# Designs tried in a protein design chat: VH-VL binders against Pleckstrin homology domain-containing family G member 5 (PLEKHG5). Part 21

Target 1, 101 residues: Pleckstrin homology domain-containing family G member 5 (PLEKHG5), of Homo sapiens (Human) (o94827r584to684)
Amino acid sequence: QLLLEGSLRMKEGKDSKMDVYCFLFTDLLLVTKAVKKAERTRVIRPPLLVDKIVCRELRDPGSFLLIYLNEFHSAVGAYTFQASGQALCRGWVDTIYNAQN
Short names: E, the ipSAE of ESMFold2; O, the ipSAE of OpenDDE; V2, 0.75 times the mean of E and O plus 0.25 times the DockQ between their complexes.

## First folded at step 16 (VH-VL; framework fv_denrakibart)

Design x4 (from v5 with heavy chain I50F; at its last look DockQ between E and O 0.95; V2 from the best seeds 0.78)
Fold by ESMFold2, look of step 16:
Formats: C-alpha cells, structure tokens, sequence
Structure x4 (fold): chain C 101 residues (1-101), chain A 118 residues (1-118), chain B 113 residues (1-113)
C-alpha cells in the first residue's frame, strides 16, 4: 500500500519551515519527523486522506502546493513542499494524482 | 551527539565591531535553524532571531531587526552573530541554540559573554 | 506578540516536596491542525545554558527525569516537579513557539526551603 516515501521540506504559513519525511499510501499521506536519540519517526500532522488533497506543481522548480479539504470542500490546510529536484517533485504530484484515480 | 560550541568571551569598547560564532556538529547542520538568545546580566531569555543555514533564510525578532546580523557558513557548519558598532547595553550572555518548529530549542551552546565598557 | 507570564517569580520548596510553576500566554498557543500546544519549558542552572525539559506542553525531552511533568492547554500551563531534588535548583522558563516573535516567560527561580 506504500506508493512513495522520501524527504521533503515543508512550509506552513509565512514562517514555518522544516525537513520532514513523508509516506504516501494508497489512501493516506503521512508527514513525519525523526525523534532524536531513538531513530523513531513521529507523525506530526493528522493523516491526510488522499481523496481530499488538491495538489499542484508551482513555478519554482521542485516545489508543489498541497491543499487539504474538509467534507464541505473548503480548504482547512495548506502546505508548500520542496523536493530535492524537479523530477522528484513531479513524481510526488503524479503519484498523488494516480492514487486519486 | 549534537554539540554547539561557541567562540570565547569578548571584552570590547563602545563603537567596536564584533562577530561571534557557533559551530554545530553531530547532526545535519543544514536541516535545522540556529538561533541566538540574549540574556542580560540578571535577566531572562530573549529570542534575537534564527537562520536556516541551507538557504540562509534569516528571521529576526522585531526588537533586534537592524541591530545585529545573523549569518551562517554551511561549508564549516558555523553560524554567526555580528555587531557593526557595539554599545554598553550590548553587555550580555549570548547563546546559540538549535531550533525546530516541532521541538523548540533542543540543544544549546555554552554561551559567549560579551562585555562592552569604556 | 504573545506575552508569557510566569508565577510565582520565586519559589522555595522543601527537598522531596512538590514544586508547581504556572505560565500564562496572552494568546492561545494551541495549533488547531494537530491539537498540540507549542509551548516549551527550559531549566537553567546557575552558570549553565538553558536545557529543554518539555515540548508540546507535556512531552518530556529525552533524558529528563520523570519527576518533571507539563500540563495545560490554550493559555494556561503548569510545570510540576513531583519530588524536588537538590539538583533541581534553577530558574525555569516557559516559551511559546507558536507565533513569531518567539517569546519567553520572565522566569521562576526555584530554591530549597
């Protein structure tokens, strides 16, 4: 059920920026961070249901926008992700699209 | 093991410039913010600002914007705090600390005492 | 700006007894997206740098003794030392990292009675 995993840089709002590790499953996207000494990963955001994600590549190379919708189709979350390259970025966007269809 | 090692104590006169350093080791230096925190003698902690060394994205507390310069050289895993013209009121302990938006300031340097007097 | 106010400013507690420190923020530090409070507690012993004790209001940093605990939500937070030890003599700071600028409380000095 795991489709894609990897490191991304996540931005939220005007200030927050951090490196995260994401797992894309058939039905969920998980945003995680490593816990220091234990080498465990910790989910830092509620699991994002794949069918409620709107995803679009941005003009900046290697970046994509992820909007999370509620049941009323209103945006309740917005994230900018940066992959380490344009090809990886397209891979994330395409894989999310394919998981929705 | 994560370590932040700061440059040694400084004794300066008003009007002199100063650049103090903070060297990080034991972690991916470019993946975390490095912040600077001031503690004036007998007083509490004040966030001055921080930098993301990978892209040099730098954020300042409004109280310190334009008063100091925060920079980093990621090739040597080092962050800097710099004054162009010191004032006696800059006398304080200055800490560098690693920052993460989920964990806060989780590792701190030993501090650099800066004394500015005539 | 979110103002952090601690009480009391100073606290004297007998060895082995409970110490309680309060921290109040002028605005909520709860992030609605994940329901976590972005509030940290630091310990600063004399002549030492601050040390992270608690993040997310209640989660203990690795290596911090179980006698330390954090509680509260929104604007009202508490650090508790269940059985004060001699090595716990320090100044304790709360700090919000929910909104810029990042702000600390004024500190609470804990000493042995």
Amino acid sequence: as target 1 above (101 residues)
Amino acid sequence: EVQLVQSGAEVKKPGESLKISCKGSGYSFTSYWIGWVRQMPGKGLEWMGFIYPDDSDTRYSPSFQGQVTISADKSISTAYLQWSSLKASDTAMYYCARFDYEWGFDYWGQGTLVTVSS
Amino acid sequence: DIVMTQSPDSLAVSLGERATINCKSSQSVLYSTNDENYLAWYQQKPGQPPKLLIYWASDLESGVPDRFSGSGSGTDFTLTISSLQAEDVAVYYCQQYHKHPLTFGQGTKVEIK
Scores: ipSAE 0.665, ipTM 0.909, lowest interface PAE 1.5, mean pLDDT 93
Fold by OpenDDE, look of step 16:
Structure x4 (fold): chain C 101 residues (1-101), chain A 118 residues (1-118), chain B 113 residues (1-113)
Amino acid sequence: as target 1 above (101 residues)
Amino acid sequence: EVQLVQSGAEVKKPGESLKISCKGSGYSFTSYWIGWVRQMPGKGLEWMGFIYPDDSDTRYSPSFQGQVTISADKSISTAYLQWSSLKASDTAMYYCARFDYEWGFDYWGQGTLVTVSS
Amino acid sequence: DIVMTQSPDSLAVSLGERATINCKSSQSVLYSTNDENYLAWYQQKPGQPPKLLIYWASDLESGVPDRFSGSGSGTDFTLTISSLQAEDVAVYYCQQYHKHPLTFGQGTKVEIK
């Protein structure tokens, strides 16, 4: 089931920065972007399994780090997401955490 | 409809300063990078840099770092490209374009011709 | 920097015939995370700004005729116009946006034979 959805600013490494629309389900997180003229969304990253996500709020207000782990508990991906505010950021982190438990 | 409208053509002399503009409309200006691309007469396209208007995060091509300044005023959905001291070699068409890290440069301004001659 | 090299520099093709433009990158522009190639093709007609044709190497931008197609992966890419039309006379550029700085190919001029 869908737990949370909304706009986030996504960063991968030091280079990229863009707004995305994320859907958090009980078992996975989808990262999507709006397709301009099609008025639809497109999945732009592989689904992130909730049980393999480690999230931490960052010092930068409204931002959290998302680390994706493989079956060996090694980090294979890292994202920084920024919400419009600290409250929403915390909402994302808490919802992910609750979905893991 | 997404549109980028640039300021008019400029005729300048070497040593003069210049600031050209690019106004975006029809979309969330703070959600996309605005880049500047140079095209010298009869030549190809060169990425100069771009700015994220929401927080003014600015990235430059190494070739243009320190040569120009890119800025933006998100309150009026406008990006700027400026020189402190023009050179004859700055003569070119300058395009602003909306950039997305997934799609590339999907919308372009009409271009601003800058002519620098003594 | 990733160097983009197009071939040929110029191409003359008869109306209705196939036009093929190649683009090579000095480094792979394939992103391992999503297996997409961050390669775009642009069309620039005389006196006009560039226009996006293809993104992610093979996805057609909205409004672009389906006679245009992109293919390739890694370091070798191709733009194909299956049946050249008069309005297709332009300079075409490939561009990688996988890594900074963003870089363009030198362009390929397509004309009617």
Scores: ipSAE 0.790, ipTM 0.944, lowest interface PAE 0.7, mean pLDDT 95
ESMFold2 (binder alone), look of step 16: mean pLDDT 95; pTM 0.963

Design x7 (from v5 with light chain L102Y; at its last look DockQ between E and O 0.81; V2 from the best seeds 0.00; counts 0 for: pae E 2.3 > 2)
Fold by ESMFold2, look of step 16:
Structure x7 (fold): chain C 101 residues (1-101), chain A 118 residues (1-118), chain B 113 residues (1-113)
Amino acid sequence: as target 1 above (101 residues)
Amino acid sequence: EVQLVQSGAEVKKPGESLKISCKGSGYSFTSYWIGWVRQMPGKGLEWMGIIYPDDSDTRYSPSFQGQVTISADKSISTAYLQWSSLKASDTAMYYCARFDYEWGFDYWGQGTLVTVSS
Amino acid sequence: DIVMTQSPDSLAVSLGERATINCKSSQSVLYSTNDENYLAWYQQKPGQPPKLLIYWASDLESGVPDRFSGSGSGTDFTLTISSLQAEDVAVYYCQQYHKHPYTFGQGTKVEIK
């Protein structure tokens, strides 16, 4: 089931930043980008299983941290996402939390 | 249709300043980086740096750090490459190109030929 | 800096025959998170800007003929034109976009024999 979708700005590591379009389903989160916009969209990261996400709102307005865990509860990915505003950011964080519970 | 349109050719003397432009259209200008690439006559391509127009976050190749200024004005969807004091060795074709961290440089401007001679 | 080295510097190939260009990086361009190689190939015809052919080492850009293919991983990459056409006469560049600065190979000129 699709729970939430929308544009976010994604940061990875020191240098990378880009606009992505995310789809949150009951069991997974997809990070996508358009390729030639009119023709196709591509999943650019492995699907993130909702049960393996640790998600926390950040001090910066509209930003949240997403840590992805492996089967041994070790962090294997870290993403900073920025929504258009604080309310949308809380919406993402709350929806992920509710999907886990 | 995504397009990058660059300003026209320039003929300059050493020591003069210059600012060339790259105007993007057909896409969300603030959602992509713009890069500048130099091609000296008869030579290959050299990455000079990139800028994220939304916040002006700018990253330079070490070879060009301090030699040029990359800037953008997002209100008119335009990126710039600027020299404060041109040298004869700056004679080259300069391309702007749209950069995506996943797709690379997917759209290129037509190039601006800069000629610097006494 | 990741140095990109192409070979050969130039090659001449008969129409309809296979052209092969190699590109070697001084460091891996593989991103382990998604197992994609951040390597692109560009075509530059005389008097024209470069044109993206391939991204992620092997994925064809929209509108690129399927006679073009890319392969390789880590540090060793190949661009193949399976059946050279007259319009393929150009200089071809590889480029890594994994780590700053994003470096290009020196180029390979392809001509008809």
Scores: ipSAE 0.534, ipTM 0.879, lowest interface PAE 2.3, mean pLDDT 92
Fold by OpenDDE, look of step 16:
Structure x7 (fold): chain C 101 residues (1-101), chain A 118 residues (1-118), chain B 113 residues (1-113)
Amino acid sequence: as target 1 above (101 residues)
Amino acid sequence: EVQLVQSGAEVKKPGESLKISCKGSGYSFTSYWIGWVRQMPGKGLEWMGIIYPDDSDTRYSPSFQGQVTISADKSISTAYLQWSSLKASDTAMYYCARFDYEWGFDYWGQGTLVTVSS
Amino acid sequence: DIVMTQSPDSLAVSLGERATINCKSSQSVLYSTNDENYLAWYQQKPGQPPKLLIYWASDLESGVPDRFSGSGSGTDFTLTISSLQAEDVAVYYCQQYHKHPYTFGQGTKVEIK
């Protein structure tokens, strides 16, 4: 079931910064990007299983940290997502949290 | 349609300052990086740096760090490349291009020829 | 910095024949997270700006003829023109956009034999 979708600014590591379109389902989060001239979206990262995600709102308003864990509870990925506002950011974090419970 | 339109050719003398421009249209200017690429006469492409217009986050190649200044005015969808003091060795074609972290430089300006001679 | 080295520097190919350009990176440009190679190929015709041909090493940019193809992974990449056309005369550049600075190869000039 699709729970939430929308545009986010994604930062991965020190260098990467770009706008993406994310789809949050009950069991996974998809990170997609618009493909120019094709009017379609492409999945640009492996699906992130919801039960392996740890999200925290950041001090920077409208931004949240997403940590992805492996089966040993070790962090194997880290993303910073920025929504257009604090309310939307909180919506993403809360929806992910609710999907985990 | 995505377009990048650069300012016209420049003829300058050593020691002069210069600021060239690149105006984007047909897309969300604040959602993509803009980069600058130098091409000296008869030579290859050189990555100079990129800027994220929304917050002016700027990344330079080590070779160009401190040599040029990259800036942007998102209110008019324009990126800039400037020199405080030109050298003859700055003679080159300068391209601006839209940079996508997934696709690379997918759209290019027509180039700005900068000629520096005494 | 990641150094990009193309080979050959120039080649002449008969019309309708295959043209092959190689590009080697001093470090792997494979991103472990999604197993994609952040390698692009550009075409620059005389008096024109560069044009994106291939991204992610093998994905064809929209509008690019399918006679162009990219292959390779890690540090070794190849651009192939299966049947060279007159309009393909240009200088071709590879570029890694895996790590800053996003360096270009030195270019390969393709001409008609």
Scores: ipSAE 0.748, ipTM 0.930, lowest interface PAE 0.8, mean pLDDT 95
ESMFold2 (binder alone), look of step 16: mean pLDDT 94; pTM 0.955

Design x8 (from v5 with light chain N34D D35N; at its last look DockQ between E and O 0.82; V2 from the best seeds 0.00; counts 0 for: pae E 2.9 > 2)
Fold by ESMFold2, look of step 16:
Structure x8 (fold): chain C 101 residues (1-101), chain A 118 residues (1-118), chain B 113 residues (1-113)
Amino acid sequence: as target 1 above (101 residues)
Amino acid sequence: EVQLVQSGAEVKKPGESLKISCKGSGYSFTSYWIGWVRQMPGKGLEWMGIIYPDDSDTRYSPSFQGQVTISADKSISTAYLQWSSLKASDTAMYYCARFDYEWGFDYWGQGTLVTVSS
Amino acid sequence: DIVMTQSPDSLAVSLGERATINCKSSQSVLYSTDNENYLAWYQQKPGQPPKLLIYWASDLESGVPDRFSGSGSGTDFTLTISSLQAEDVAVYYCQQYHKHPLTFGQGTKVEIK
């Protein structure tokens, strides 16, 4: 079940910054980018299980942190996402929270 | 069609300033990095730095930091490489290229030959 | 800095034969989060800009002939041209884009024997 989709700017580690397109389903979050032929997208990260996500709005407007946990509750991924505005950012955070409950 | 078109060849004397350009077309200019790569005559490729035109976030190679200025004007889809005072050792071919952290440098400009001699 | 070292510096191969170029990085270019190697290969013919051949160590760029392939992981990588054509005469560069500064290998010149 698709719950939310849209463009985000994704940051990882010290240096990486990219525009991505995300799909949030009931059970998974997919991070995609357009292939060079604009007719298709490619999943660029392993699918993120919704119940393994820890998500928090940041003080920077329109930004949220996503930490991905493994079965042993250890962080195995950390992402900062930026939406085009605070309302969209809250929408992502709230939708993820609601999908977990 | 993604294209990067660079400004023409330059012949300069030591101590002169120079600003060369790289104009992108056929894609969302603000969604990708633009990098600059130097190739001295008969030598390999050297990464100089990259810029993200949307917010002007700029990252330099330590070898070039303080030696050049990388900038962009997103309103005209153009990136720039600039020297305030050229040296003879700046004689080289300079390429701009589009960069993405997933795909690397996937499209390259035609190059700008800069010759600095007395 | 991650140093990229190619071998050999120069390679002569008969038309239709296999060409193999090695690239070694001084540190791993494998990103543990997605298990991808952030290693690219470029081809540069005389008087032309470089052209991307391979990204993520083994994924062919659009429009690149399938006689080109990439393999390896971590610190050791290989570019293979399965059947060398005259148009493949060029200098080939590996490049890591895992960590800054982004760094290129010194290049490998491929010629017809």
Scores: ipSAE 0.428, ipTM 0.859, lowest interface PAE 2.9, mean pLDDT 92
Fold by OpenDDE, look of step 16:
Structure x8 (fold): chain C 101 residues (1-101), chain A 118 residues (1-118), chain B 113 residues (1-113)
Amino acid sequence: as target 1 above (101 residues)
Amino acid sequence: EVQLVQSGAEVKKPGESLKISCKGSGYSFTSYWIGWVRQMPGKGLEWMGIIYPDDSDTRYSPSFQGQVTISADKSISTAYLQWSSLKASDTAMYYCARFDYEWGFDYWGQGTLVTVSS
Amino acid sequence: DIVMTQSPDSLAVSLGERATINCKSSQSVLYSTDNENYLAWYQQKPGQPPKLLIYWASDLESGVPDRFSGSGSGTDFTLTISSLQAEDVAVYYCQQYHKHPLTFGQGTKVEIK
């Protein structure tokens, strides 16, 4: 079931920055990007299982950290997501947290 | 349609300053990086730097760090490349291009020829 | 810096024949997180700006003829034109965007034999 969707600015270990569109389902988070010259969306990262996500709001307003854990509870990925505002950022973090419980 | 339109050719003398422009249209200007690429006469492509117009986050090639300044004015969807003091060796074609960390440089301007000679 | 080296520097191919360009990176451009190669191919025709042909090493940019294809992974990549056309005369560049600084190959000039 879809819980939340929306635009976020994504940063990751590649020292990149891009606008993405994320879909948060009950069990997974999809990171997508609009296909050029088309109104299609492409999944640009492997699906992130909700139960393996650790997210925290950052001191930078509107941003939150997402750490992805493997089956051994080791961090294998880290993302920084920036929402358009603090309220929306909190909405993402809270929704992810609630989906985990 | 995505378009990048660059300012016209420039003929300058050594020591002069220069600022060339690249205007984007047909897409969200603040959602993509804009890069500058130099191509000296008869030579290959050289990455100079990129800028994210929304917050002006700028990344330079080490070879061009301190040699040029990249900036942007998102209110008019325009990126800039400027020199404080041109050298003859700055003679080249300069391209701006939209950059995405997933896809590379997918749209290019028509180029701005800069000629620097005494 | 990741150095990109193309081979050959130039080649002449008969119309309708296969053209093959190789590109080697001094370091792997494979990103383990998404298992994608951050490698692009560009075409630059005389008097024109470069044009993106391939991204992620093998994905064809929209509008590019399917006679163009990219292959390879890690440090070794290949651009193939299955059947060279007259309009394919150009200089081709590989480019990595895996790490800064972004770097291009030196280019390969493709001509008609």
Scores: ipSAE 0.432, ipTM 0.880, lowest interface PAE 1.7, mean pLDDT 94
ESMFold2 (binder alone), look of step 16: mean pLDDT 95; pTM 0.962

## First folded at step 17 (VH-VL; framework fv_denrakibart)

Design y1 (from u4 with light chain H98N; at its last look DockQ between E and O 0.63; V2 from the best seeds 0.00; counts 0 for: pae E 2.1 > 2)
Fold by OpenDDE, look of step 17:
Structure y1 (fold): chain C 101 residues (1-101), chain A 118 residues (1-118), chain B 113 residues (1-113)
Amino acid sequence: as target 1 above (101 residues)
Amino acid sequence: EVQLVQSGAEVKKPGESLKISCKGSGYSFTSYWIGWVRQMPGKGLEWMGIIYPDDSDTRYSPSFQGQVTISADKSISTAYLQWSSLKASDTAMYYCARFDYEWGFDYWGQGTLVTVSS
Amino acid sequence: DIVMTQSPDSLAVSLGERATINCKSSQSVLYSTNNENYLAWYQQKPGQPPKLLIYWASDLESGVPDRFSGSGSGTDFTLTISSLQAEDVAVYYCQQYNKHPLTFGQGTKVEIK
């Protein structure tokens, strides 16, 4: 089931900063990006299983940290997502949290 | 249609300052990086740096760090490349290009030829 | 810095024949997170700015003829023009964007034999 979708600014790894479009389902989060000159959306990161996500709102308003854990509960990925506003940011974090419970 | 339009050719003398521009249109200017690439006469492409117009986050090539200044004015969708004191060795074609961390440099300006000679 | 080395520096190929350009990176440009190679190929015709042909080593940019293809992984990559056309005369550059600083190959000039 699709719980939430929308545009986010993603910061990750190799100093990347870009706008992405995310789809949050009950069991996974997809990070996608529009392909140029094509009416197509591409998944640009592996699906993130909701059960392995740890999210925390950051001091920077509208931003939240997403840590991805492996099967051994070790952090293997970290993303910073920025929503257009604090309310939307909170919405993402709360929705992810609720999906985990 | 995505377009990057650069300012016109420049003829300068050593020691002079210069600021060239690159105006983006047809897309959300604040959502993509803008990069500058140098191409000396008859030579290859050299990455100089990139800037994220929304917050002016700027990354330089070590070879160009401190040699040039990259800036942007998002209110007019324009990126800039400037020198405080030109050298003859700065003679080159300078391209601005839209940069995406996933796709690379997908749209390019027409280039600005800078000629520096005494 | 990741050094990109192309071979050959120049290539003359008959019309309709295959052109092959190699690009080697001094370090892997494979991103472990999504297992994609952050390698691009550009075409630059005389008097024109570069044009993006291939991204992620093998994905064809929109509008690019399918006679162009990219292959390879890790540190070794290849751009192939299956059947060289007159309009393909240009200098081709590979570029890694896996880590900073972004770096280009020195270019390969493709001409008609």
Scores: ipSAE 0.826, ipTM 0.949, lowest interface PAE 0.6, mean pLDDT 96
Fold by ESMFold2, look of step 17:
Structure y1 (fold): chain C 101 residues (1-101), chain A 118 residues (1-118), chain B 113 residues (1-113)
Amino acid sequence: as target 1 above (101 residues)
Amino acid sequence: EVQLVQSGAEVKKPGESLKISCKGSGYSFTSYWIGWVRQMPGKGLEWMGIIYPDDSDTRYSPSFQGQVTISADKSISTAYLQWSSLKASDTAMYYCARFDYEWGFDYWGQGTLVTVSS
Amino acid sequence: DIVMTQSPDSLAVSLGERATINCKSSQSVLYSTNNENYLAWYQQKPGQPPKLLIYWASDLESGVPDRFSGSGSGTDFTLTISSLQAEDVAVYYCQQYNKHPLTFGQGTKVEIK
């Protein structure tokens, strides 16, 4: 059920920037972060239901926008992710799209 | 073992420049912020700013904006705090600390005492 | 700016008794997305650098004794030392990291009565 995993750089709001490790399953996206050491991780955001994600590649190379909707279709999260390159970025966007369809 | 090792104590005169250092080891230096915290003699902790060494993204406290320069050299896992012209009021202990937006300041250097006598 | 105000400024507690330190923020430090409070507590023993005790208001940092606990939400927070020991003589700081600029409380000095 795991479709894709990897390191991304996550930006949230004006200030937050951090390296995260994401796991994309057929139904969920998990955003995790190391606790003290990289081999131990903690989920830092509520699991994101794939069907509630609006995802678009950005004009900045290697980045994409993820908007998360709650059960009421209200935006409750907005994230900018940066992959290490355009190919990996496209891979994330395409895999999310395919999981939705 | 995560360590932050700071440069040694400094005794300076007003008007002199100074650059102090903070070397990180035991972790991925480019994956965490490094912050600088001032503690004046007998006083509390003051956040000065943070830097993300991978891209040098730097955020300053308004109180310190334009007063100091925070920089990093990721090739040697080192962050810096720099004054172009010291004042007697810069006499303080200066800590570097590793910062993470989820975990706070989880590892601290031993501190660098800066004394500006005049 | 979020102003962090601690009370009391100084606290004398008998060995083995409970110590309670309060911290109030001028604005909420709760992040509604994950419902976590971005509030940390630090201990600074005499002649030493600060040490992280608690993050997310109530999560104990690795290696910190169980006698330390954090509680509260939004704007009102408490650090509790359930049974004060001699090595707990220190200044304690709360610190918010929800919004820039990052800000510390003024500190609370804890000493043996």
Scores: ipSAE 0.549, ipTM 0.885, lowest interface PAE 2.1, mean pLDDT 92
ESMFold2 (binder alone), look of step 17: mean pLDDT 95; pTM 0.960

